# VHH binders against f1rd40r3617to3795: the designs that were tried, part 16

Target 1, 179 residues: f1rd40r3617to3795
Amino acid sequence: FNISVQSGYEAISQELCVVTCLKDLTSVVDIKTSSRPAMIGSLTDGSTETFWESGDEDKNKTKSITISCVKGINASYVSVHVDNSRDIGNKVTSMIFLCGKAVEDLCRIKQIDLDSRHMGWVTSELPGGDHHVIKIELKGPENTLRVRQVKVLGWKEGESIKIAGQISASVAQQKNCEA

## First folded at step 6 (VHH; framework vhh_8emy_2)

Design c55
Fold by ESMFold2-Fast, scan of step 6:
Structure c55 (fold): chain B 179 residues (1-179), chain A 124 residues (1-124)
Amino acid sequence: as target 1 above (179 residues)
Amino acid sequence: QVQLQESGGGLVQPGSSLRLSCAASGFTFDDYAMHWVRQAPGKGPEWVSSISGSGGYTNYATSVKGRFSISRDNPSKTLYLQMNSLRPEDSAVYYCAAERYWGDSLWPSEYDYRGQGTQVTVSS
């Protein structure tokens, strides 16, 4: 049985348990794909039953999804939904996450290799700092690839915490908000 | 660790058929696109055919289209090339090759893995 931790202004232990709430920023970012741009809406429609499928324009080139953040928002995590168990002819077996200030100035964050039968979200934490562009490079053994959904989580720059007087604080993300 | 072993070559007459096999081991076969490449004496490597990891997509060089058929059996980790209506110009050493990501390699020499080859000679 749990005890709620709530002690008001005098709580000695409150400062030891800080949780930063992440917000869904997907609706305020710009998304581009390496092919079939008409299918981009399938990536942000809230459904994992629809998909973006790469086309002939990039069949022998690097396939990618590029996310551009507007000024004033900071992306902390990017999540990509892949269903290799249904998309057996369009599998994604590797994802490379990159970020930077512009498409020309991207740094590689990490590579995540996916199981041949992967189904579900693939999440990459983004490094703290100035990043306005996130690129996800997609690789697989098929001529085309499918991605079913994309989500961007983060926080808004310049939000002020008002305590007696106005203060502005840099917020470090320790973990996601609980439901 | 990784091995690709071709077999099925031989000496045949023009108009004959041959079936080449490539047995793969040491990697997750269904996560790789597979290719057939041939090299005739005094010539560079020529790409012949490709098949995607699932087998859902195949491609052929113009010189063999309609005569050759590529297939794979993922449970047995085996790649096949059915060669029909063989011609003297089909004479070459045939190699199987594996590529982790379809279209990532620009040249046959850049494929992740390649076998030792099997000789096909078509002569009257």
Scores: ipSAE 0.337, ipTM 0.717, lowest interface PAE 3.2, mean pLDDT 83

Design c56
Fold by ESMFold2-Fast, scan of step 6:
Structure c56 (fold): chain B 179 residues (1-179), chain A 124 residues (1-124)
Amino acid sequence: as target 1 above (179 residues)
Amino acid sequence: QVQLQESGGGLVQPGSSLRLSCAASGFTFDDYAMHWVRQAPGKGPEWVSSISGSGGYTNYATSVKGRFSISRDNPSKTLYLQMNSLRPEDSAVYYCAAERYWGDSLFPSEYDYRGQGTQVTVSS
């Protein structure tokens, strides 16, 4: 999959760097949608040809995808694939990323505005710590919205690979959560 | 500078038709839901009709459903309201309004942009 990342992180560069290897955790997280839960499988099938489309259950509510990590699972990045060029009737023009320990206690990480013709991955780095819930709020000018794929990258507790060497590298630190 | 300019209002008899236009500039028209809102003398704003950014979905107030048709031409950045079988109770100033996100506003006063209005008077 391809990842599109916006600047919004503090980076620390060092001559020697210790980097934790990231894994695809998408298959071991719980994913819920604000509507049409039967279409959740389209978000994780590895294909950008299928999609989740919002429905009537959330017509008067914020449309969202909520990812819950079980204990021992640490998410570092979440990536969302949107294809506004094919989905002109279901465009996503803004995404708000939130995280927290529980769905009732979420803090906004960032908001990313999408081009009217956006096609590709939208990625948010997640703050470290005990944040077990990630919520992606989706907005656009259409009565329903489409998302084609979701990926969660991170690490499992007890599994970490430290890579050290003579490398010019940066450790990204997410900006503080917005109130 | 964002501008919404309504036109096409006038004085007509009951049973007549009018087509209102709204010319938009200063924003990415295709990325906004568009609405028609009316306000009669001594009354608050009343939502009339909505159209999604692509034009693929439309909605109407019960009082105008079957008589009014909303449409948009994204290449020309223009919103329309075709009003048929006009009634005296349709008399109002008609405003077009732009909303960045569909369904984000609870009230017509919350839309992101609003025009100056065009007067429609239906009188025998």
Scores: ipSAE 0.724, ipTM 0.889, lowest interface PAE 0.9, mean pLDDT 85

Design c57
Fold by ESMFold2-Fast, scan of step 6:
Structure c57 (fold): chain B 179 residues (1-179), chain A 124 residues (1-124)
Amino acid sequence: as target 1 above (179 residues)
Amino acid sequence: QVQLQESGGGLVQPGSSLRLSCAASGFTFDDYAMHWVRQAPGKGPEWVSSISGSGGYTNYATSVKGRFSISRDNPSKTLYLQMNSLRPEDSAVYYCAAERYWGDSLYPDEYDYRGQGTQVTVSS
């Protein structure tokens, strides 16, 4: 699942009989970085030609991007664009996704290792439920790292259609999403 | 199988220069930060120098800064330490070490991989 789409797409859960229209929520979440916060705009400008580069503040510490969702905003996927082929001095070779209700109480979702020449989106599905904070820990063989873009996909409360045992004709109708 | 093999040590006089080499195999060399660590008789291990995976960033212990130069040749999978203006206090066994992620290890003995070492003796 490659998330390079500015518009949404439709997702269906077989197990839960859920039909969900995913939207780009990147503009409505709060994003913080472990260093050089003035460069956060490069992560959300819609371009993979600009980048956030970590700085001296986290040189010998875990580098991270932290996303906080406001009430009523449900993140389903988070995607991070890494270009090790261009950023040979700032490679990201491992990415750890965590989430939870607060920054002090996060659970690891997954770790994704990237090859030396990775170029493209790295996507993590987020667990359903009451999670407000997503943290992405970034590791590599360099003292600084570069990330080119971040995207958050999900829904606003009231846009999901959930049916426990059956799908009626009227409830199965959903807004069309552009892909 | 990961291997790190140091070479280039020896007996030299104060003020002399030596170049140490470390040949690496069994891992993707470019994806690891590399370090030089030394251990003198009766002392614990001391971090000497580090170089990032690309070679774009280097760091040095205060005791060697301005005298030692770390470098790497990724195509040949070799790490180097150029030691100039050697002093008796530089006498030690020198080890190369590899670290998957920059700054992940807090101590010199916690690096992912470490070689057998090469002896450097600075004496008249």
Scores: ipSAE 0.526, ipTM 0.804, lowest interface PAE 1.9, mean pLDDT 84

Design c58
Fold by ESMFold2-Fast, scan of step 6:
Structure c58 (fold): chain B 179 residues (1-179), chain A 124 residues (1-124)
Amino acid sequence: as target 1 above (179 residues)
Amino acid sequence: QVQLQESGGGLVQPGSSLRLSCAASGFTFDDYAMHWVRQAPGKGPEWVSSISGSGGYTNYATSVKGRFSISRDNPSKTLYLQMNSLRPEDSAVYYCAAERYWGDSLYPYEYDYRGQGTQVTVSS
């Protein structure tokens, strides 16, 4: 597992200690691709030796990976593994990250240009709030493109709270401790 | 800056062959799909052929399929069009064009970069 993302905060009082740890949510999100849906399993198998490769279904349109979060699941980061050094005939030279409440109502977060010999993870932080759909648009000079792995990090509703050395009942996700 | 320089055009008889070249500079050549577009006198631009950044994929307009062959040499940053069995209907100015993302351009005149062209005249 090559990606590491952590966030946490300390209670401003000794009575309450809340630690938020980002979790790998990849296995609990729904992933769709613009083509070759039978290859989606290669994106989440934990191996960068396998890949999803786009096909004829999207030859005349934008290649994309769409991630949908079920209720109670909040994505904070999405990470995409590309290996242009091995995939010279399918290289990705730009990625556009979008998010929103629904597929038809997405806002662009950012665009990242990749080196022609890029190999490794490309990570986008996601805005806080009610963003249930993340779309990754893929661009390159080839008729088909390859992505080797996708990871989604975030949290689930009902984070555990430790109060003065005790583990208590789960509560809704927390970013601040009460004074 | 960005340059695309075509060469190899000329006056030939029907049935002849010509090889066009396009020298590219000012951009990362192997990160761009390349195209050949032609424009005959009094007509709009017509797409002829395309090649992917690696050269692994090519396609052709129906009118030239089987007669023309597109290729590229990424180390030398050069695009080629081998034209066989030329017909009077192939007479046109031939332009090479660069496209940053495969299939992103809607029409031949919308490619990211285009050269000045080289004249091909097929006459007898």
Scores: ipSAE 0.739, ipTM 0.889, lowest interface PAE 0.8, mean pLDDT 84

Design c59
Fold by ESMFold2-Fast, scan of step 6:
Structure c59 (fold): chain B 179 residues (1-179), chain A 124 residues (1-124)
Amino acid sequence: as target 1 above (179 residues)
Amino acid sequence: QVQLQESGGGLVQPGSSLRLSCAASGFTFDDYAMHWVRQAPGKGPEWVSSISGSGGYTNYATSVKGRFSISRDNPSKTLYLQMNSLRPEDSAVYYCAAERYWGDSLYPSDYDYRGQGTQVTVSS
């Protein structure tokens, strides 16, 4: 149930080369779901063969995954694994990423529409600044939706050096391609 | 460019059956939940039945449950409503409707797309 820590590197520029370490923070953040909280472990077990499936609690409401970071934990990317090709009866066709200081006051980062047969990681870069809560709203044409894995990538104060980079694909996306 | 075209309505006697069809074009049909909505003269829209994008889940209004069956054929982009044991109170214009996200619309009038309807009249 503990996700192995994964680190990735990105170059800041060709002239000034400094390594940026992005850590897998998934095991140190708090994760809540809009329904079936007993299945949250399936989102963070390191496997895309297990899933969280929404339930009756939110069948006619917005389905969501909410991630809360404690002080000293800085999330830079959130990656969500969706397999619409296997989960044809529970497919996610849109994701809305929001963040803010508190769950009551979130701002939209972006909305990503997914292909009908999408399989793989969907990654949102998070804006710099004072954000402690990330919310992922999930939408689709089915009464229940499935998400197979969630990863939070970033850095901890005192453990990594923060440097500007251009990585649009997370280390989670690279992991999916290798597997 | 989005089009929903209903067909199969008509005048029938009580106890008869009708099969309604809805041909969809201009959007990715299997990425939308589909609904049947009816409206009788002088009344507001009444939700009749829903089917999820895959067809894996169906739901029915209490007034039609056990008599009507909703289905879809995603390859042909067609929605169906099989209506059995028709009653005079089933007389209405029947509309097919498309909803991008299941449960996002709270009322039948709020669906993303709706056709022009097909008239069903049940009378002797």
Scores: ipSAE 0.694, ipTM 0.874, lowest interface PAE 1.0, mean pLDDT 85

Design c6
Fold by ESMFold2-Fast, scan of step 6:
Structure c6 (fold): chain B 179 residues (1-179), chain A 124 residues (1-124)
Amino acid sequence: as target 1 above (179 residues)
Amino acid sequence: QVQLQESGGGLVQPGSSLRLSCAASGFTFDEYAMHWVRQAPGKGPEWVSSISGSGGYTNYATSVKGRFSISRDNPSKTLYLQMNSLRPEDSAVYYCAAERYWGDSLYPSEYDYRGQGTQVTVSS
C-alpha cells in the first residue's frame, strides 16, 4: 500500500462502482479572504444561513476567496454557495476559478456567470496535478458581495497509511462497491 | 443593442437646480453599477457619482458631495442625478455610464457602456 496507489484509487470513476473515496477537506485547507477575515468561519460552519460579506478593504477591488492546500492534500472539486435571491444588495454575478502552485502564479480554470436570482452551489472541477492554491474571484454590481458556504472535496495522501489497516480496509470496501 | 440616453441638461443660472435622467435599454439594468461622468471642454472625464446595482450604496466626488444626489429606478431602467446649488464649474457634458462589476474600472473612460451625453451650462 503506497501513496501512488491510494491517489489513483481515490481519483477514478468506474462503470460498475460509484466513486466513494472523495472526502470533505474543507476543515484541513487554509482559507483566506480579500477582506473581513473575521467572517471566514461563516464560510465553513456547515450552514448556508450565515455568510461572509466583503468589506472596505476590497470595496473597489476584485473580491476573492483563496484556498491553500498543504502537502498531501489533493483538491478535486471546489463548491461555493451563493444566494442572490436573499442577498439582493450583495449579489455575485460572476465567479472566476484559478489555480496554481503559488498565489503569484495562478492560471484561470473557468468563469461561471450567475443570474440575478441564483441560489445554490456553484462547483468547479479542479485540474489534476500539484496545484496547491485555488483562488475564487467574485464579481458583481455591488460594493460588497456575499458568499454563504465553501466546500472542498478531494483526498489526503499518506494519512490512512500511517494510522492502521482498518482505515485501508474501509477504503478498499468502498472502492470494491460491495453489496 | 445596449443604449444609454441622457436628458435634462440645459442653460441655468448659478444657484439653480437640474435633474438629469438616463434611460437604459438592451441589458439587465439591476446587474450593473451606474455612474455619472462629466467632461468640460479641454478637460478629461471627471467621475461625479456612483450607485450600486440595488441602489443600496452611493458615493460622490468631493466637488459635488452635499449638492448632488444620485438615484435609480430599476423597474423603469432609469438613472437620475439631482443637481442642486449649481456653480459655473459644474458646466460640462454629463454622461451616464454602466459598469458590469463594481470597482472593475480604474478610470471613468473604462466603464463598459457610456451614453451620448447631455450638456449642462451654468452661467451668469
Scores: ipSAE 0.605, ipTM 0.844, lowest interface PAE 1.5, mean pLDDT 84

Design c60
Fold by ESMFold2-Fast, scan of step 6:
Structure c60 (fold): chain B 179 residues (1-179), chain A 124 residues (1-124)
Amino acid sequence: as target 1 above (179 residues)
Amino acid sequence: QVQLQESGGGLVQPGSSLRLSCAASGFTFDDYAMHWVRQAPGKGPEWVSSISGSGGYTNYATSVKGRFSISRDNPSKTLYLQMNSLRPEDSAVYYCAAERYWGDSLYPSEFDYRGQGTQVTVSS
């Protein structure tokens, strides 16, 4: 049930039987890191060969990646790429995903433990509602850790009805789905 | 003078329901995410459920999802855990915990405040 990292996919709304297209929102969200902000570009460049590596600024603090959504942007899933098999001295062994309306009102939504040889995407589904902040807290055995890519999937307000209409038409034509 | 006081535990039969309460005092309750954590004899602590300060976001451990419901009443500064379809494996001391985030988050096992616990025993 992990999301294949692609430019959008379809989901069905249970309430209204509405088909919703999820878009890649990574380029329109604000991303902050607990250290080395100059390396944030490595998390969103589309390559898992580059990385963000934490620095001395968060030595005595929780290492984290914070994603903030502007008004009208709704995140549904967040995916993080970790490669412990290559990053032997900078492993991530646990991730905690938190959501809220503000940094001061976060709720832990998921904790995922990674084995010492983990390689690949770690995906968390986000709860329904108007969360504006997603925080990913990272733990590892070393002084610094590495994350190779971050991806945010969701939808934009004002486009949801048009997108649902377009996808419903496409699904009906391609899969003989009934509206 | 921060205090968290759990109540509502007891001895019940499998399939029964219990509602746990946690009364908070000494801090601004609605600024804190609240958690339920349990610990069975001879085992480490297990996270059960979380709720944001506003109550707008909740999460559950896989082992209790669909059976337990977390809620809070900010005016009365009380956290609740509704436990349905209880199983012997749910037997544990249940603790409430408060966690605040100010740009520097705590590790998952580290909370600002933690209560004394209430014992739940599910046995025939």
Scores: ipSAE 0.012, ipTM 0.290, lowest interface PAE 7.9, mean pLDDT 78

Design c61
Fold by ESMFold2-Fast, scan of step 6:
Structure c61 (fold): chain B 179 residues (1-179), chain A 123 residues (1-123)
Amino acid sequence: as target 1 above (179 residues)
Amino acid sequence: QVQLQESGGGLVQPGSSLRLSCAASGFTFDDYAMHWVRQAPGKGPEWVSSISGSGGYTNYATSVKGRFSISRDNPSKTLYLQMNSLRPEDSAVYYCAAERYWGDLYPSEYDYRGQGTQVTVSS
């Protein structure tokens, strides 16, 4: 995932530009999986060389990753790293994103079909509003599935807009943010 | 156009072997789990065996476990069922079926199904 985050909104004046930076919120959200909870740490360790792999607990059920946001945390994007090229026996060919106020009352945001040889991040924008739970349902032709990393990007309540000096057109959509 | 075409059925004696084939076309074969389902005269469909998209995992009905072997060749887009030690009760029309997501559907609901090939085991 890139340290430089581009925003769909900006205001530019002669000497100033206003750019919004998304923060990496992954360390402050709660993550649960449909099976093998002991492997959850592999999803957030910063490495795409480790993975979470589903197990027997969800063999006849939908495999999923559920993210719960604490008060004051607003998720704007969720990104999931899948490597079907290495994980031929555990590939994810479809991903369904849902969100809501509680796990029992979720609304479908979108479904993304993945290429058979997909490698890289799959990102879903989350709708604005009061969402506390994000669920990612994983589907594929294998009895178990693998996910290598998860990242949650967003903002914290009380966050300020960052202001930068005048920039050229070639870098207008670029900013050096820590998130 | 999606097609599944079974072949290899026939009339054999008890204790014999048969190898069924299913040729697939019109879809990305290795993105689908594949199944064999059989239907005997006057009975509903019975699930026989399953194989995951990569071929890394297989399942068998208890009635055929140890006698039947499912396999697939993804480059040639072909599914196989090796049937050994055939019994009269194995007589049925055998259908090839495709399922987009492993474990999502019941055998009567699979995404695609072939026309079937008749297997008759009698003396």
Scores: ipSAE 0.694, ipTM 0.877, lowest interface PAE 1.0, mean pLDDT 85

Design c7
Fold by ESMFold2-Fast, scan of step 6:
Structure c7 (fold): chain B 179 residues (1-179), chain A 124 residues (1-124)
Amino acid sequence: as target 1 above (179 residues)
Amino acid sequence: QVQLQESGGGLVQPGSSLRLSCAASGFTFDHYAMHWVRQAPGKGPEWVSSISGSGGYTNYATSVKGRFSISRDNPSKTLYLQMNSLRPEDSAVYYCAAERYWGDSLYPSEYDYRGQGTQVTVSS
């Protein structure tokens, strides 16, 4: 039998003995953009053919995508699809990933600089522990920039038991355990 | 061009240890989760272990937990699998694989990239 994932390496406490099963959480998180909120659906539609393009609301400030997790939802990774090769006039040349408990109390995780011809996913692992807000700050040389897709992977607190070995007839990947 | 090259396999006796390596090129290594998958003759692929892009998270199949240890060295773009207390049932071709989103693939065959494999034979 395959017995489950354990996450985190810090000393086990009553609250940090965590069993994780990474899931696509994109549909259950709240996503806000610094401009053109009507285009947010393009970031989560499963297609890199569509895009969110920044607008007038953020022309004089940093452009951003903010992801808010509801209670019981914990993000482990965030991935952003940028296609500078197609979006010649709307390039993203730098991304800053921040996280924290609230939008007014964020800490920088990392900054990733993108090639002027970058095409593909940019992924940031998120620090362990309680973070409810992830902010992605976007920089580029033009007045507007484009992002094609966003994905959030993580785990749900109190998740039910999953049966390993049913994913493939020959392999078991992971199983939740009773907390 | 993406390339994954496994090495370190061989013929060993039960109870022995082996360390497998996987050299990666052609992609941003530290942005990908890495996996070890094995396939024994007459069987389908079996997932063995996973590690996150940063190395902060690891996961193991029940059959190898406590005996195998996965690690990575991002500066050298190399993935490792330390195999201790080897058993005859560990005999298989071992493949490394890369995945952008750890846990997004339902089957080992769905990983973004996979290497050529290295043969491990545990017998007396």
Scores: ipSAE 0.000, ipTM 0.131, lowest interface PAE 16.8, mean pLDDT 77

Design c8
Fold by ESMFold2-Fast, scan of step 6:
Structure c8 (fold): chain B 179 residues (1-179), chain A 124 residues (1-124)
Amino acid sequence: as target 1 above (179 residues)
Amino acid sequence: QVQLQESGGGLVQPGSSLRLSCAASGFTFDSYAMHWVRQAPGKGPEWVSSISGSGGYTNYATSVKGRFSISRDNPSKTLYLQMNSLRPEDSAVYYCAAERYWGDSLYPSEYDYRGQGTQVTVSS
């Protein structure tokens, strides 16, 4: 039996708690790009020194990264690493996050505008519910754009457990997930 | 307050050169693609040239390719158009325009911002 602990999602109910640890799901989701699919591996290699760069296939279209969750996989957050300070010729200055059950039926979650010197992770919380597809639309003043890394955090069906006890949400140190 | 102010137009003879400038203010210049658009009397707007936010990519209308050169200086927030081998058919009011995202506009009238224009007249 595995016990998962998630800071900020811990609840107390008559000394009973439901605890779910967010897991890195990036290796088990399907990722597609609007162009240059041979470079998709650079988005999930664990390094921000490599990148995906858009190409000619999407020159007259919105550039995008599409994440598809297989059955049993539930995404809670998606994070995208952009380095406009290094990628001065491929800046991303806006991201639009969408989600839905299918690519034909996506709803906008949020739009985040990025500083022209942005460097770091851009994170969107995904709404609760049954979402199979997450799409990230990318915009900027350049004819091609670069993204350095993508991360998907969430949970797998069957990996949550109810435990008896009290858990405090006021923790000074990060909690680790236990197997 | 967004402002785009063109300058450098004038009356020149065929075969001459002119350099147009566009001074930008009120927005983050390096976060916008920039364009030159021209309009002759009685005609609709014609796209002339584009440059990406960094200046790393440029594009030209077939009618001006090889004669005109677009450039930008992001620190000074200025856009330029170097026009060589000018012809009578180049006579028009020249406008600079700003586009927040490269390729979002299908027509010159759809750009986010446009200046007041500078008159170029090529005549003997």
Scores: ipSAE 0.563, ipTM 0.832, lowest interface PAE 1.6, mean pLDDT 85

Design c9
Fold by ESMFold2-Fast, scan of step 6:
Structure c9 (fold): chain B 179 residues (1-179), chain A 124 residues (1-124)
Amino acid sequence: as target 1 above (179 residues)
Amino acid sequence: QVQLQESGGGLVQPGSSLRLSCAASGFTFDDFAMHWVRQAPGKGPEWVSSISGSGGYTNYATSVKGRFSISRDNPSKTLYLQMNSLRPEDSAVYYCAAERYWGDSLYPSEYDYRGQGTQVTVSS
């Protein structure tokens, strides 16, 4: 899915709006997991009914999902879908978001604690700049953890702000940017 | 105010059984992995057993595997250790410990919370 933001009215006409659309970049980024790489496809298949579940490779290590952006792709938000209500034996109770230019040089952005029965998307805004790598560290009281979906939203280099004509046209453009 | 209170220790003969309990309060019990750790006089803490937050996964030290069984009752916020075929070498203070994130601690001394302990003495 895409999302749009209406920034207001044109100076010349109050019936015009400036619209900026975030693009779904999930299909053009590289995703790696700390274990069970064969299940990575479940994170990007568009369904929250499938999942990635950690395995033996990371049993005594930090469990993580690492996203790498190619040049010209700028991530603005990363969203992770967790369903602790269904995944009682694999629940995620905290997420740490990190980013940087390379996997060996990452800075913590934030830590988000999840309710014991959390169900839904957890979203982190990403700082602008040369942050080509995003790492999501996953924490919980279980020996294995589950994540159901990942989405990356942002911009491609050279994207322009689109100006909608009228208020009704701005609403139509918003619907075209939202799934 | 986090509290872990162990009970059920005592003096028993070799070959006997004991069931230890740990009552937890002050935190969301099912959001923590739970551990049993023991310490004999003059020795460092030894990890005995672990159980995941849901109770779906358990681990045991080689020295107790097949004799001890860890379990938890999340509705009552209680952790248990069933100890069978006790040996003199099992004599120690047994501590209940809570760990917020499974596998985050490298050593038993690093668990987030620990109780006061209950003494188990196995002697003829």
Scores: ipSAE 0.749, ipTM 0.898, lowest interface PAE 0.8, mean pLDDT 85

